# Designs tried in a protein design chat: VH-VL binders against q8ixk2r445to577. Part 380

Target 1, 133 residues: q8ixk2r445to577
Amino acid sequence: FFGMLQNKGLTDYCFDYNPPDENQIVGHQVILYLCHGMGQNQFFEYTSQKEIRYNTHQPEGCIAVEAGMDTLIMHLCEETAPENQKFILQEDGSLFHEQSKKCVQAARKESSDSFVPLLRDCTNSDHQKWFFK
Key: E = the ipSAE of ESMFold2; O = the ipSAE of OpenDDE; V2 = 0.75 times the mean of E and O plus 0.25 times the DockQ between their complexes.

## First folded at step 21 (VH-VL)

Design oo9 (framework fv_axatilimab; at its last fold request DockQ between E and O 0.91; V2 from the best seeds 0.86)
Fold by ESMFold2, look of step 21:
Structure oo9 (fold): chain C 133 residues (1-133), chain A 120 residues (1-120), chain B 107 residues (1-107)
Amino acid sequence: as target 1 above (133 residues)
Amino acid sequence: EVTLKESGPALVKPTQTLTLTCTFSGFSLSTSGVGVGWIRQPPGKALEWLANIYWRDTKYYNPSLKNRLTISKDTSKNQVVLTMTNMDPVDTATYYCARIPYGDYYFDYWGQGTMVTVSS
Amino acid sequence: DIQMTQSPSSLSASVGDRVTITCRASQDISNFLAWYQQKPGKAPKLLIYEASNLESGVPSRFSGSGSGTDYTLTISSLQPEDFATYYCQQHDNRPLTFGGGTKVEIK
């Protein structure tokens, strides 16, 4: 799949990655932002290795969760996908992180108007459902 | 200042189609990632969700009523329109429109409501 | 569909009392729970969203708590203007569903 990765429960919000230095794309957090399709910040590829790739740069970035953390961080993709970069996009739309056994949820950043994807215990929440468009 | 106001007929006969208009100000459905929903409340009873529409024209309907409901917007007029077909006396209620922030499913600003009575 | 059960359906309390209203969802709603106040003849007013976030302009005597399926709205010191019916609403899944309401009467 390739396109904007949208949330069901937070209508018209998409995965978004906007690193402060276009030449150093690793180590920053993935956010959620209003879907717009402009620029290259909201286009991701879901690969046969179960990676979520940020494909505006070479080498490509892959979303990862670092051990013990709940935030989605950009890492460099590797030839064989590491376990912390594998996400299962299930038929019901849940986005399961196999290594942690948790699901990706749209979450409010603190008491703000900003949103991020975070790992949470899996539920049937619409806020844990995702689809490409 | 965010305001919403419902308008439409106060009296509708059974089987007729109800058309309600929500006119709002202080925000726009052309930008900002917000939506407008419709909720009804029979006299002295609990609230029931009807439909939502969002700025990109995404629409959701209560599935128990989805074959009777149509929601649309006219962004240039700051209006949202709900139609409900085949009205019945059990549909007698106050109908509210309300703003939805962030594409979510809760309502932060409500109109004053309009009472619709369905009787012969 | 997620059923929301409020209790009690009504209560009477004195000014200054601590009032607690409960709301139970038929499944885990991941803290996606809103509370509304509705005064007689008026539209509902949002008090709390995401279980515990106080809406701007709502007095600090209102608070929300809970997780999973069980949530509470607390009024720490009831005021005369708090006479109203209170509704919970899950904003976790479609269709959106409301509790049956809790009418708070000032003795």
Scores: ipSAE 0.766, ipTM 0.910, lowest interface PAE 0.9, mean pLDDT 92
Fold by OpenDDE, fold request of step 22:
Structure oo9 (fold): chain C 133 residues (1-133), chain A 120 residues (1-120), chain B 107 residues (1-107)
Amino acid sequence: as target 1 above (133 residues)
Amino acid sequence: EVTLKESGPALVKPTQTLTLTCTFSGFSLSTSGVGVGWIRQPPGKALEWLANIYWRDTKYYNPSLKNRLTISKDTSKNQVVLTMTNMDPVDTATYYCARIPYGDYYFDYWGQGTMVTVSS
Amino acid sequence: DIQMTQSPSSLSASVGDRVTITCRASQDISNFLAWYQQKPGKAPKLLIYEASNLESGVPSRFSGSGSGTDYTLTISSLQPEDFATYYCQQHDNRPLTFGGGTKVEIK
């Protein structure tokens, strides 16, 4: 699967990553932004290694969850996907992080009109459902 | 200032099609992240969600009424239109249109509502 | 569909009273719960979204709390203009559903 990774509950919002430096793409947080499909910042790929890969740049980035965190951070992809980069996109649309055993949920940043994907306990929430478009 | 206003017939005969128009100001469906929804309320009863439409023309319908409902938008006129087919006296209610912020499922600004009576 | 159950269906209170209204969802709605105020012959007015976020312009005497399936709307000190019907609405899953309402009347 590849393309824009769109949320069901937060209508017309997609995974978005726009690193400040095109030559240094790791270390920043993945956010949610209005789906526009422009440029390369909303193009992701779900791979057979269960990665969510940001492959529009070289070297390629893979979404990871750092220890003790509930945010999604861009790391470099590795030949063998590390455990903190493994996600299961389930048939019902839920995006499950294997290591934390939590689901990715569209959430509002505190006291803002910005949105981010966060790890939360898995529910049947539309905000935890995702699809490629 | 955000405002919404519903317009349409006050009286509809059974089996006829209801067409309601929501005209709004203070925002635009060209504005990213915004939507408009329709909600109805029978006299003395609770609220029922009908349909949503968003800036990218994404549409959602209440499954219980999906086959009877069509929602559309005219961004240039700041209007949203709802059609409901095969009206029945049980569909008698005040119909509201309301704004949806940030691609969400709640309603922050509401029209005054328009009463629709279905009667022969 | 998610059923929203409000309690009580009605209550009588006096100006200055602390009023609490409860809304229970048939499943976990992950804090995606809105509260509305409706006066006779008027459209609903948004008070709270995402369980506890106070809408701009709404008096601070209104507050929302809760998690999982159980949520509450609290009016810390009831004012004359607060006599109305209140509705909860889950904004977690489609179809969107409302509670049955709670009428706050003058004692």
Scores: ipSAE 0.929, ipTM 0.963, lowest interface PAE 0.5, mean pLDDT 96
ESMFold2 (binder alone), look of step 21: mean pLDDT 93; pTM 0.953
OpenDDE, look of step 21: ipSAE 0.920; ipTM 0.960
ESMFold2, fold request of step 22: ipSAE 0.763, 0.765, 0.737; ipTM 0.911, 0.911, 0.908
ESMFold2 (binder alone), fold request of step 22: mean pLDDT 93, 93, 93; pTM 0.953, 0.952, 0.951
OpenDDE, fold request of step 22: ipSAE 0.929, 0.929; ipTM 0.963, 0.963

Design pp1 (framework fv_recaticimab; at its last look DockQ between E and O 0.95; V2 from the best seeds 0.82)
Fold by OpenDDE, look of step 21:
Structure pp1 (fold): chain C 133 residues (1-133), chain A 119 residues (1-119), chain B 112 residues (1-112)
Amino acid sequence: as target 1 above (133 residues)
Amino acid sequence: QVQLVQSGAEVKKPGASVKVSCKASGYTFTDYYMHWVRQAPGQGLEWMGYIKPTSGYTKYHQNFQDRVTMTRDTSISTAYMELSRLRSDDTAVYYCARSKHYGSGFDYWGQGTTVTVSS
Amino acid sequence: DIVMSQSPSSLSASVGDRVTITCKSSQSLLYSSNNKNYLAWYQQKPGKSPKLLIYWASTRESGVPDRFSGSGSGTDFTLTISSLQPEDFATYYCQQYWSHFTFGQGTKLEIK
């Protein structure tokens, strides 16, 4: 699966990543932005290795959750996917992070009008449902 | 065994286009990126760009952005590089080479294709 | 683009010599999460395709003799041939793959 990763509940919002330096793509937070499909910012891939890859860059980036955090941060993909980079995109559209045992939820960023994907307890909310478009 | 076999030498006039092919075998074509690297006579290696065979996504070096087109045919495990509006300084050996998605060295290379541009 | 500065451009040596080639990157190639350096070394002989020697700055590719070694971290890297053999006379290139790909200018190793 690849393309824009869109949220069901937060209508017309997609995973978005726009690093300030294209020669340094790691360490920044993945956000949600209106789905536009332009450029390199909203193209992701879910792989058989349970990675969510940002594959418009080489080496490819992989979304990771750092210890004690609930945000999605861009790391580099590795030959063997580390545990903090493993996700399960389930048939019902839920995106489950294996290590934290939490689900990715579209949420409003604290003290902001912007939106971000955050790890939360798994529910049946449409804000925790995702699909590739 | 892994092999990358490129098309034969080309002789072109300035302003023309050239299309070089690279047929892969001995591995799953879609599991690796395919790169193109050229080398002018007596000069160093110059990375031109890559294609991701699964999606067809391409990234070109800015020096070639407006003149190069990289494509692939997954049904025959073949990558193509077309360079247009050729000029004399495009004379070089052109290589295809594979790499892994997580970034590593180019572990296998084609034998190279000599492209000569002359009036 | 990340710039790779390789030195020397050329050098002459004899069989049995210890040879050192250096490569400097315009920014760090070290990934803190896995502590790997995204740097490779290649060997190219006249009329032949480049051959991968070292990746991750210090890991030898399969089949590469142990007289070849890579070292360094961050922005400064070194390729060392501990005891030069006749078949080692060639041109060597460093390459970063931290952000897309760029090569050093190359080092031509000639027989003295």
Scores: ipSAE 0.892, ipTM 0.946, lowest interface PAE 0.5, mean pLDDT 96
Fold by ESMFold2, look of step 21:
Formats: structure tokens, C-alpha cells, sequence
Structure pp1 (fold): chain C 133 residues (1-133), chain A 119 residues (1-119), chain B 112 residues (1-112)
């Protein structure tokens, strides 16, 4: 799949990535922002290697979760997907992170009006349901 | 096995445009990015941009951004580069070359297309 | 753009010589997470397209003779030809692929 990765429960919010330095795209957190499709910040690809790729940069970025963390961070894609970059987009829309055994949930960032995707114990919440537009 | 075959040499006048094709064979066209690189006579290699064949997404070097268009036709495994408003200093050999999404060297190159821009 | 600078711009050498060509980038090409340097080397003979020799700074492309080797990390890289052959007289380019792509200006290797 390719497009904007939307949340079902947090209506009209999409994965968004806007690194401050065009020559250093790694190491920043993926956020949620109102879906707009402009400026190339919201286009992602889900691959047969179970990657979520940020593909408006070369090398392509791949979303990862570092050990012991719950935030989604941009890494570079590799020839073979590392374990921390593998997600299962299930038929019910849940986005399961294989290594941690947790699901991606839309959440409000603490002390902020901002939203971010975070790993949480898997539930049936619509805030854990995602689809491509 | 893997081949990138480019269209033939072109002679153009200043102000015209040129469209160069690059036909791929021997591999799955959509598995690789396609790049365009030019080389003026006696000069080095200059990266112009790339296209991702699956989506058609392009990224151009800023020196060419207002004059270059890169496209592809996946049904015939062919990439195209069009350069408009040609100047005499656009005289060069234009190459296509491929790379992987995760970053790689350009392992296969086309034979090159000579474009001559003269009055 | 990441700037790539090669040294020397040209050199003359004899068959059998060991030659080295250096390449310096304006920022590190090392990705700490995979410990790889996003740097390639190419050979180009007159009238021909470039040929990939080395990628990941030190990995030889299939079919490239073992007299070609790459070394270095971060910002400083070297291509070495251990025993120069007649077919090795060419222009050599380094290239970064850390953030998009930039070629070095080239090093022309001529016979003495």
C-alpha cells in the first residue's frame, strides 16, 4: 500500500514526518497531523517486507521502534528489514509491531495539543486502527 | 542479462527541448530507482535526479528543477528524461542508471545519449 | 548538497605501480545504526559509461578484480589499486549516497 496512513478513531489525522534538516532525516519522531497530502510529509508505503517507508527521500526512511521505547522513530531502510522495523497491518486495521508485540495507537502528546503514534497494548480501539488513503 | 538501452544521439538548437528514453530489461523495472546523470565534454559526472517507478515520484537536483521532467511507463519498462529551454552548456552525454531504495551504488548504466546544443 | 572532493585531480603511473586516490566528504557518510558508509567508487573509460567498483566504501562489486580495494570511514575514503594493469588507466569517481547523491570531481589516471 501507498498513500496517507490515516487513523480511524482520530478522524482525518495521518502519519506525518517533517525533519528539520533535509540532509539528516534519521532519529526524529513520527507525528500525527491533519491529512492534507501537500509538501510530501504524509506519503508512506507499506511493503511486503513489513516496512512502513518514508519514500520522499533517498535512501528511503523506515519507521522503527527502539528497544524499550514506545515512540516511532525514523531510521534508514536496509536491504533486509531489521526486526524493529517490522509491522503487520492486519485485516481489521490494527498495526502490530512484531518485536514489541504491541499495537500502534493515536495518542495525545503529554502537555500538548499535538498527537503522535505510540506503541500500546493491543485493544480493539478505533485509535489503534489505520488505513491508507 | 540486465540492460539499460537509451535512445540515440540528438542535435538541438538553443531554446528547444530534448526527451531521452531508457529501456530496462533483465530485471523487475519497479524494484529499482532510475537516475539521470550527465557529463559535459571533458567534465565530471553531474547527478540530475531520479524517479521511483512504482509511484512516479521524482526528485530533481535544484540546478535542473525548473527545466527537467522525469517520467516512466511501467508497461514497457521505460524511463524518460526531458530537458527544456536548452542552452549550449547543456551539451553533454546523458546517462540513465539504477539504484536500490535503501541506498546503493549505481550498478548498471545505460550506454549514454549524446545531446548537442548549437546554433 | 554534501560536497565530495577527490585528490589528486590527475596522476601518472606505470603498469605495476600501487596507486591511491582519496575522497573527502563535507559530512560523515557513516550511519551508526548499521555501521555502513554510504560511499561508492566508479571507473570510467573514455567514451564509455561509468562502472561500479566499490560500494559501502569497501565492498567490491561482483566481477571487479581484487587489486581494487576501498577503505576509510566517516569523511575520508581511499581507493587503492595494488598493481596497476594497462586496462586500469581511466577516470575514477567517488559518490556519496547518504542524502540523495553527489559525485566527486574525478581523478584521471594516465600512463607514464
Amino acid sequence: as target 1 above (133 residues)
Amino acid sequence: QVQLVQSGAEVKKPGASVKVSCKASGYTFTDYYMHWVRQAPGQGLEWMGYIKPTSGYTKYHQNFQDRVTMTRDTSISTAYMELSRLRSDDTAVYYCARSKHYGSGFDYWGQGTTVTVSS
Amino acid sequence: DIVMSQSPSSLSASVGDRVTITCKSSQSLLYSSNNKNYLAWYQQKPGKSPKLLIYWASTRESGVPDRFSGSGSGTDFTLTISSLQPEDFATYYCQQYWSHFTFGQGTKLEIK
Scores: ipSAE 0.656, ipTM 0.882, lowest interface PAE 1.3, mean pLDDT 92
ESMFold2 (binder alone), look of step 21: mean pLDDT 92; pTM 0.945

Design pp10 (framework fv_recaticimab; at its last read DockQ between E and O 0.90; V2 from the best seeds 0.88)
Fold by ESMFold2, last read:
Structure pp10 (fold): chain C 133 residues (1-133), chain A 119 residues (1-119), chain B 112 residues (1-112)
Amino acid sequence: as target 1 above (133 residues)
Amino acid sequence: QVQLVQSGAEVKKPGASVKVSCKASGYTFTDYYMHWVRQAPGQGLEWMGYIKPTSGYTKYHQNFQDRVTMTRDTSISTAYMELSRLRSDDTAVYYCARSTHYGSGFDYWGQGTTVTVSS
Amino acid sequence: DIVMSQSPSSLSASVGDRVTITCKSSQSLLYSSNNKNYLAWYQQKPGKSPKLLIYWASTRESGVPDRFSGSGSGTDFTLTISSLQPEDFATYYCQQYWSYRTFGQGTKLEIK
């Protein structure tokens, strides 16, 4: 799967990555933004290694969640996917982080009009359902 | 055995375009990025950009952004680089070279294609 | 662009000498998460395409003789040839692959 990774519950919002410096793509948080498909920010790939790759940069970025955290942070992809970069995109659309045993949910930042993907206990919420388009 | 085989030498006039091919064999073409690098006579290596074969996504170095087009045909495992509005200082050897998605050196290179731009 | 500055631009040495070529980047190439430096070295002989010698700053590519070694971290890197051989006459390039690609200007090694 490749393209824009869209949320079912938060309609028209996609994974978006906008690092301030193209020469320092690691360490920033993945956000949700209105789907537009322009530039480099909204193109991702789900792989057989269970990675979510930011694939409009070389080397490619891979989404990770650090131990004990709930935020999705950009790392560089590696030859073999580290455990904190492994996600399962399930048939029901849920996006499960194997190491944390939690699901990716669209969430509003506190007192803000901005949205981010965060790890939460898995539910049947449409805010935990994702698909490529 | 991995091979990258490029098209033959070209002689062009200023203002023309050139399209160089790079045919890959011995590996799964869509698993690797294809880069293009040029080298003017007596000069160093200059990275021009890449194509990701699965998506066709390209990134060009700013020096070439308005004149270069990189494409591929996955059915024949071939990448292409086209440079338009040629000038005499585009005379160079043009190489294709592959890399992994996670960042690697260029472990295999094409043999090079000499492009001569004569007025 | 990440700028790669290579030194010297040329040098001449005898068979058996230890030769050192340096490369400096305008920003760190070290990824602390995997402790790897995104830096490669290439050898190019006249009329031939470049050949990968070293990747991850210090890992020798398969088939490269043990006399070639890479060292350094962050912004400062070194290629060392511990006992120069006649076949080592070539131009050497460093390359960053931390963000896209940049080559150093090259070092021409002439064997006496």
Scores: ipSAE 0.826, ipTM 0.928, lowest interface PAE 0.8, mean pLDDT 94
Fold by OpenDDE, last read:
Structure pp10 (fold): chain C 133 residues (1-133), chain A 119 residues (1-119), chain B 112 residues (1-112)
Amino acid sequence: as target 1 above (133 residues)
Amino acid sequence: QVQLVQSGAEVKKPGASVKVSCKASGYTFTDYYMHWVRQAPGQGLEWMGYIKPTSGYTKYHQNFQDRVTMTRDTSISTAYMELSRLRSDDTAVYYCARSTHYGSGFDYWGQGTTVTVSS
Amino acid sequence: DIVMSQSPSSLSASVGDRVTITCKSSQSLLYSSNNKNYLAWYQQKPGKSPKLLIYWASTRESGVPDRFSGSGSGTDFTLTISSLQPEDFATYYCQQYWSYRTFGQGTKLEIK
């Protein structure tokens, strides 16, 4: 699966990554932004290796969750996916992070009008449902 | 064994276009990126861009953004690089080279395609 | 673009010599999460395609003789040929693959 990764509950919002320095894509937070279909910021891939890859860079970026955090941070993909980079996109649309045992939820960023994907306890909320478009 | 076999030498006039092919064999074409690198006579290596064969996603170096088009035909495991509005300084050997999604350099290269641009 | 500065541009040596080529990157190529350096070395002979020698700064590609070694971390890297053989006279390139790809300008190793 590849393309825009869109949230069901937060209508018309997609995974978005636009690092301030194209030559340093590691360490920044993945956000949610209005889906616009421009491939440079919103083109992601879910792989059989359970990775969510950022395809607009080489080498590819892979979304990771750092210890003690609930945010999705961009790392580099590796030959063998680290445990903190493994996700399961389930048939019901839920995006499950294996290591934390939590689900990715579209949420409002604290003290901001922006939105971000955050790890939360798994529910049946549409804000935890995702699909590629 | 892994092989990348490129199309033959080309001679073009300024303003024309050239399309070089790179046929992959010995591995799953869609599991690797295909990059293009050129080398002018007596000069170093210059990265031009890449294509992800699965999706067809491309990224070009800014120096070529408005003139290069990279495509692929997965049914025949072949990548293509087309360079338009050719000028004399486009004279070079053009290489295709594969890489993984995570790096590890270019482990296999095509034999190169000589493109000569002259009036 | 990440700039790769390679030194020297050319050098002459004799069979049996120890040869060292240096490559400097404009920014660190070290990934703290896996402690790997995204740096490769290539050998190119006249009329031939480049050949991968070293990746991850210090890992030899399969089939590469052990007289070739890579070292360094961060922004400073070195390719060493411990005892130069006749077939080693060629042009060598470093390459970063931290962000897209950039090559050093090359080092032509000639016979003295």
Scores: ipSAE 0.926, ipTM 0.961, lowest interface PAE 0.5, mean pLDDT 96
ESMFold2, look of step 21: ipSAE 0.771; ipTM 0.909
ESMFold2 (binder alone), look of step 21: mean pLDDT 93; pTM 0.945
OpenDDE, look of step 21: ipSAE 0.915; ipTM 0.958
ESMFold2, fold request of step 22: ipSAE 0.812, 0.826, 0.821; ipTM 0.922, 0.927, 0.926
ESMFold2 (binder alone), fold request of step 22: mean pLDDT 93, 92, 93; pTM 0.947, 0.928, 0.946
OpenDDE, fold request of step 22: ipSAE 0.926, 0.916, 0.925; ipTM 0.962, 0.957, 0.961
ESMFold2, last read: ipSAE 0.813, 0.810; ipTM 0.921, 0.920
ESMFold2 (binder alone), last read: mean pLDDT 93, 93, 93; pTM 0.944, 0.947, 0.943
OpenDDE, last read: ipSAE 0.915, 0.923; ipTM 0.957, 0.961

Design pp11 (framework fv_recaticimab; at its last look DockQ between E and O 0.85; V2 from the best seeds 0.81)
Fold by ESMFold2, look of step 21:
Structure pp11 (fold): chain C 133 residues (1-133), chain A 119 residues (1-119), chain B 112 residues (1-112)
Amino acid sequence: as target 1 above (133 residues)
Amino acid sequence: QVQLVQSGAEVKKPGASVKVSCKASGYTFTDYYMHWVRQAPGQGLEWMGYIKPTSGYTKYHQNFQDRVTMTRDTSISTAYMELSRLRSDDTAVYYCARSKHYGSGFDYWGQGTTVTVSS
Amino acid sequence: DIVMSQSPSSLSASVGDRVTITCKSSQSVLYSSNNKNYLAWYQQKPGKSPKLLIYWASTRESGVPDRFSGSGSGTDFTLTISSLQPEDFATYYCQQYWSYFTFGQGTKLEIK
């Protein structure tokens, strides 16, 4: 899969990544933003290695969750996907993070009108359902 | 076995364009980025940019951004580099080379295409 | 761009000598998460395309003789040829692939 990764419950919001320096893409948080498809900020590839790749850099970026954290952070992809970079996009639309055994949920950033994807206990909420378009 | 076979030598006048091809064989073309690197006579290697074959996404070094176009045809496993508004200092050997998405050395290179720009 | 500086620019040595070539990057090319240096070395003989020798700073490419070794981390890297052979006459390039791609200016190795 390649495209915009949209949330079912938070209508018209997509994964978005806009690093401050396009030459140093690691270490910043993935956000949710209104889907627009402009530039490369909202295009991700889901791979057979269970990666969510950001393809606007070399080396390519891969979404990770660092140990003990719930935020989705950009790392570099590796030859073999590290465990913290493995996500399962299930048939029901849930996006399961294998290492933590948690699901990606669209969430409001605390004390903000901004939205981010965060790891939460898996539920059947539409805010935990994702699809490519 | 992996091979990258490039088109033949070109002689051009200043202001013209040149399009060099690189045909890949012996591997899945879409699994690797394709790069273009040039080398002026007696000089070092200069990275020009790459193309991702699956999407056609390109990134060009700023020195070439306004004059280079990189394309590919996945049906024939071939990458192309076109350099326009040629100048005498574009005289060089132009190489294609491949790499992996996660960052790797360029493990295979084409044989090179000599482009000569003279008035 | 990350600037890659090689030293020396040229070098003359005899068959059997131990040769070292250094490469310094203007920024670290070490990725702390995997502890790998995104650094490669190439050999280019006259009239031929470059050949990958070393990647990840110290890993030999398949088919490269074990007299070639790479070392270093962060910003400072070394290519060593432990016992120079006649076929090692070439120009050697380092390359970073940490943030896009940059080559060093090259080191010409002439065998006496």
Scores: ipSAE 0.684, ipTM 0.883, lowest interface PAE 1.1, mean pLDDT 93
Fold by OpenDDE, look of step 21:
Structure pp11 (fold): chain C 133 residues (1-133), chain A 119 residues (1-119), chain B 112 residues (1-112)
Amino acid sequence: as target 1 above (133 residues)
Amino acid sequence: QVQLVQSGAEVKKPGASVKVSCKASGYTFTDYYMHWVRQAPGQGLEWMGYIKPTSGYTKYHQNFQDRVTMTRDTSISTAYMELSRLRSDDTAVYYCARSKHYGSGFDYWGQGTTVTVSS
Amino acid sequence: DIVMSQSPSSLSASVGDRVTITCKSSQSVLYSSNNKNYLAWYQQKPGKSPKLLIYWASTRESGVPDRFSGSGSGTDFTLTISSLQPEDFATYYCQQYWSYFTFGQGTKLEIK
């Protein structure tokens, strides 16, 4: 699965990553932005290795959850995917993070008008449903 | 064994185009990125760009952005590099080389294709 | 682009010599999460394709003799040939793959 990763509940919002420096793509937070499909900012891939790859850069980036955090941060992919980079995109559209045992939810960023994907307890909310477009 | 076999030498006039092929064997073609690197006579290595065979996504170095086109045919495990509007300083040996998505260097290279641009 | 600078551009040595080539990157190619350096070394002989020698700054590619070693971290790297053999006279290139790909200008190792 690859393309724009769009949220069902937060209509027309997609995973978005735009690092301030193309020569330093790691360490920044993945956000949600209106789906536009332009450029490389909204192109992701879910792989058989349970990674969500930002594969418009080399080396490829992989979304990770750092210890104690509920945000999605860009890391680099590795030969063996680390545990904090493993996700399960389920048939019902839920995106499950194996290590934290939580689901990725579209949420409003604190003290902001912007939106971000955050780890939350798994529910049947459409804000926790995702699909590739 | 892994092999990358490139097409033969080319002689072109300025303003013409050249298309070099690189046939891969001995591994799953779609599991690796395919890169193109050139080397002018007596000069160093210059990375031109890559193609991701699964999606066909390409990234070109800015120096070639408007003149290079990289494609692939997954059915025959072959990558192509076309360079247009050739000029004399495009004279070089052109290499294809593979790499892993997470990076580990270019572990296998084609034998190189000599492209000569002269009036 | 990340710029790779090698030194020296050329050097002469004899069989049995210890040879050191350095490479400097314009920015760090060290990934803090896995503590790996995204740096490779290649050997190229006249009329031949480059050959991968070292990746992750210090890991030898399969089949590469143990007289070849890579060291360094961050922005400063070194390729060392502990005891030069006749077949080692060639041009050597460093390469970063932290952000896309760039090569050093090369170091030509010649017979003294």
Scores: ipSAE 0.905, ipTM 0.953, lowest interface PAE 0.5, mean pLDDT 96
ESMFold2 (binder alone), look of step 21: mean pLDDT 93; pTM 0.945

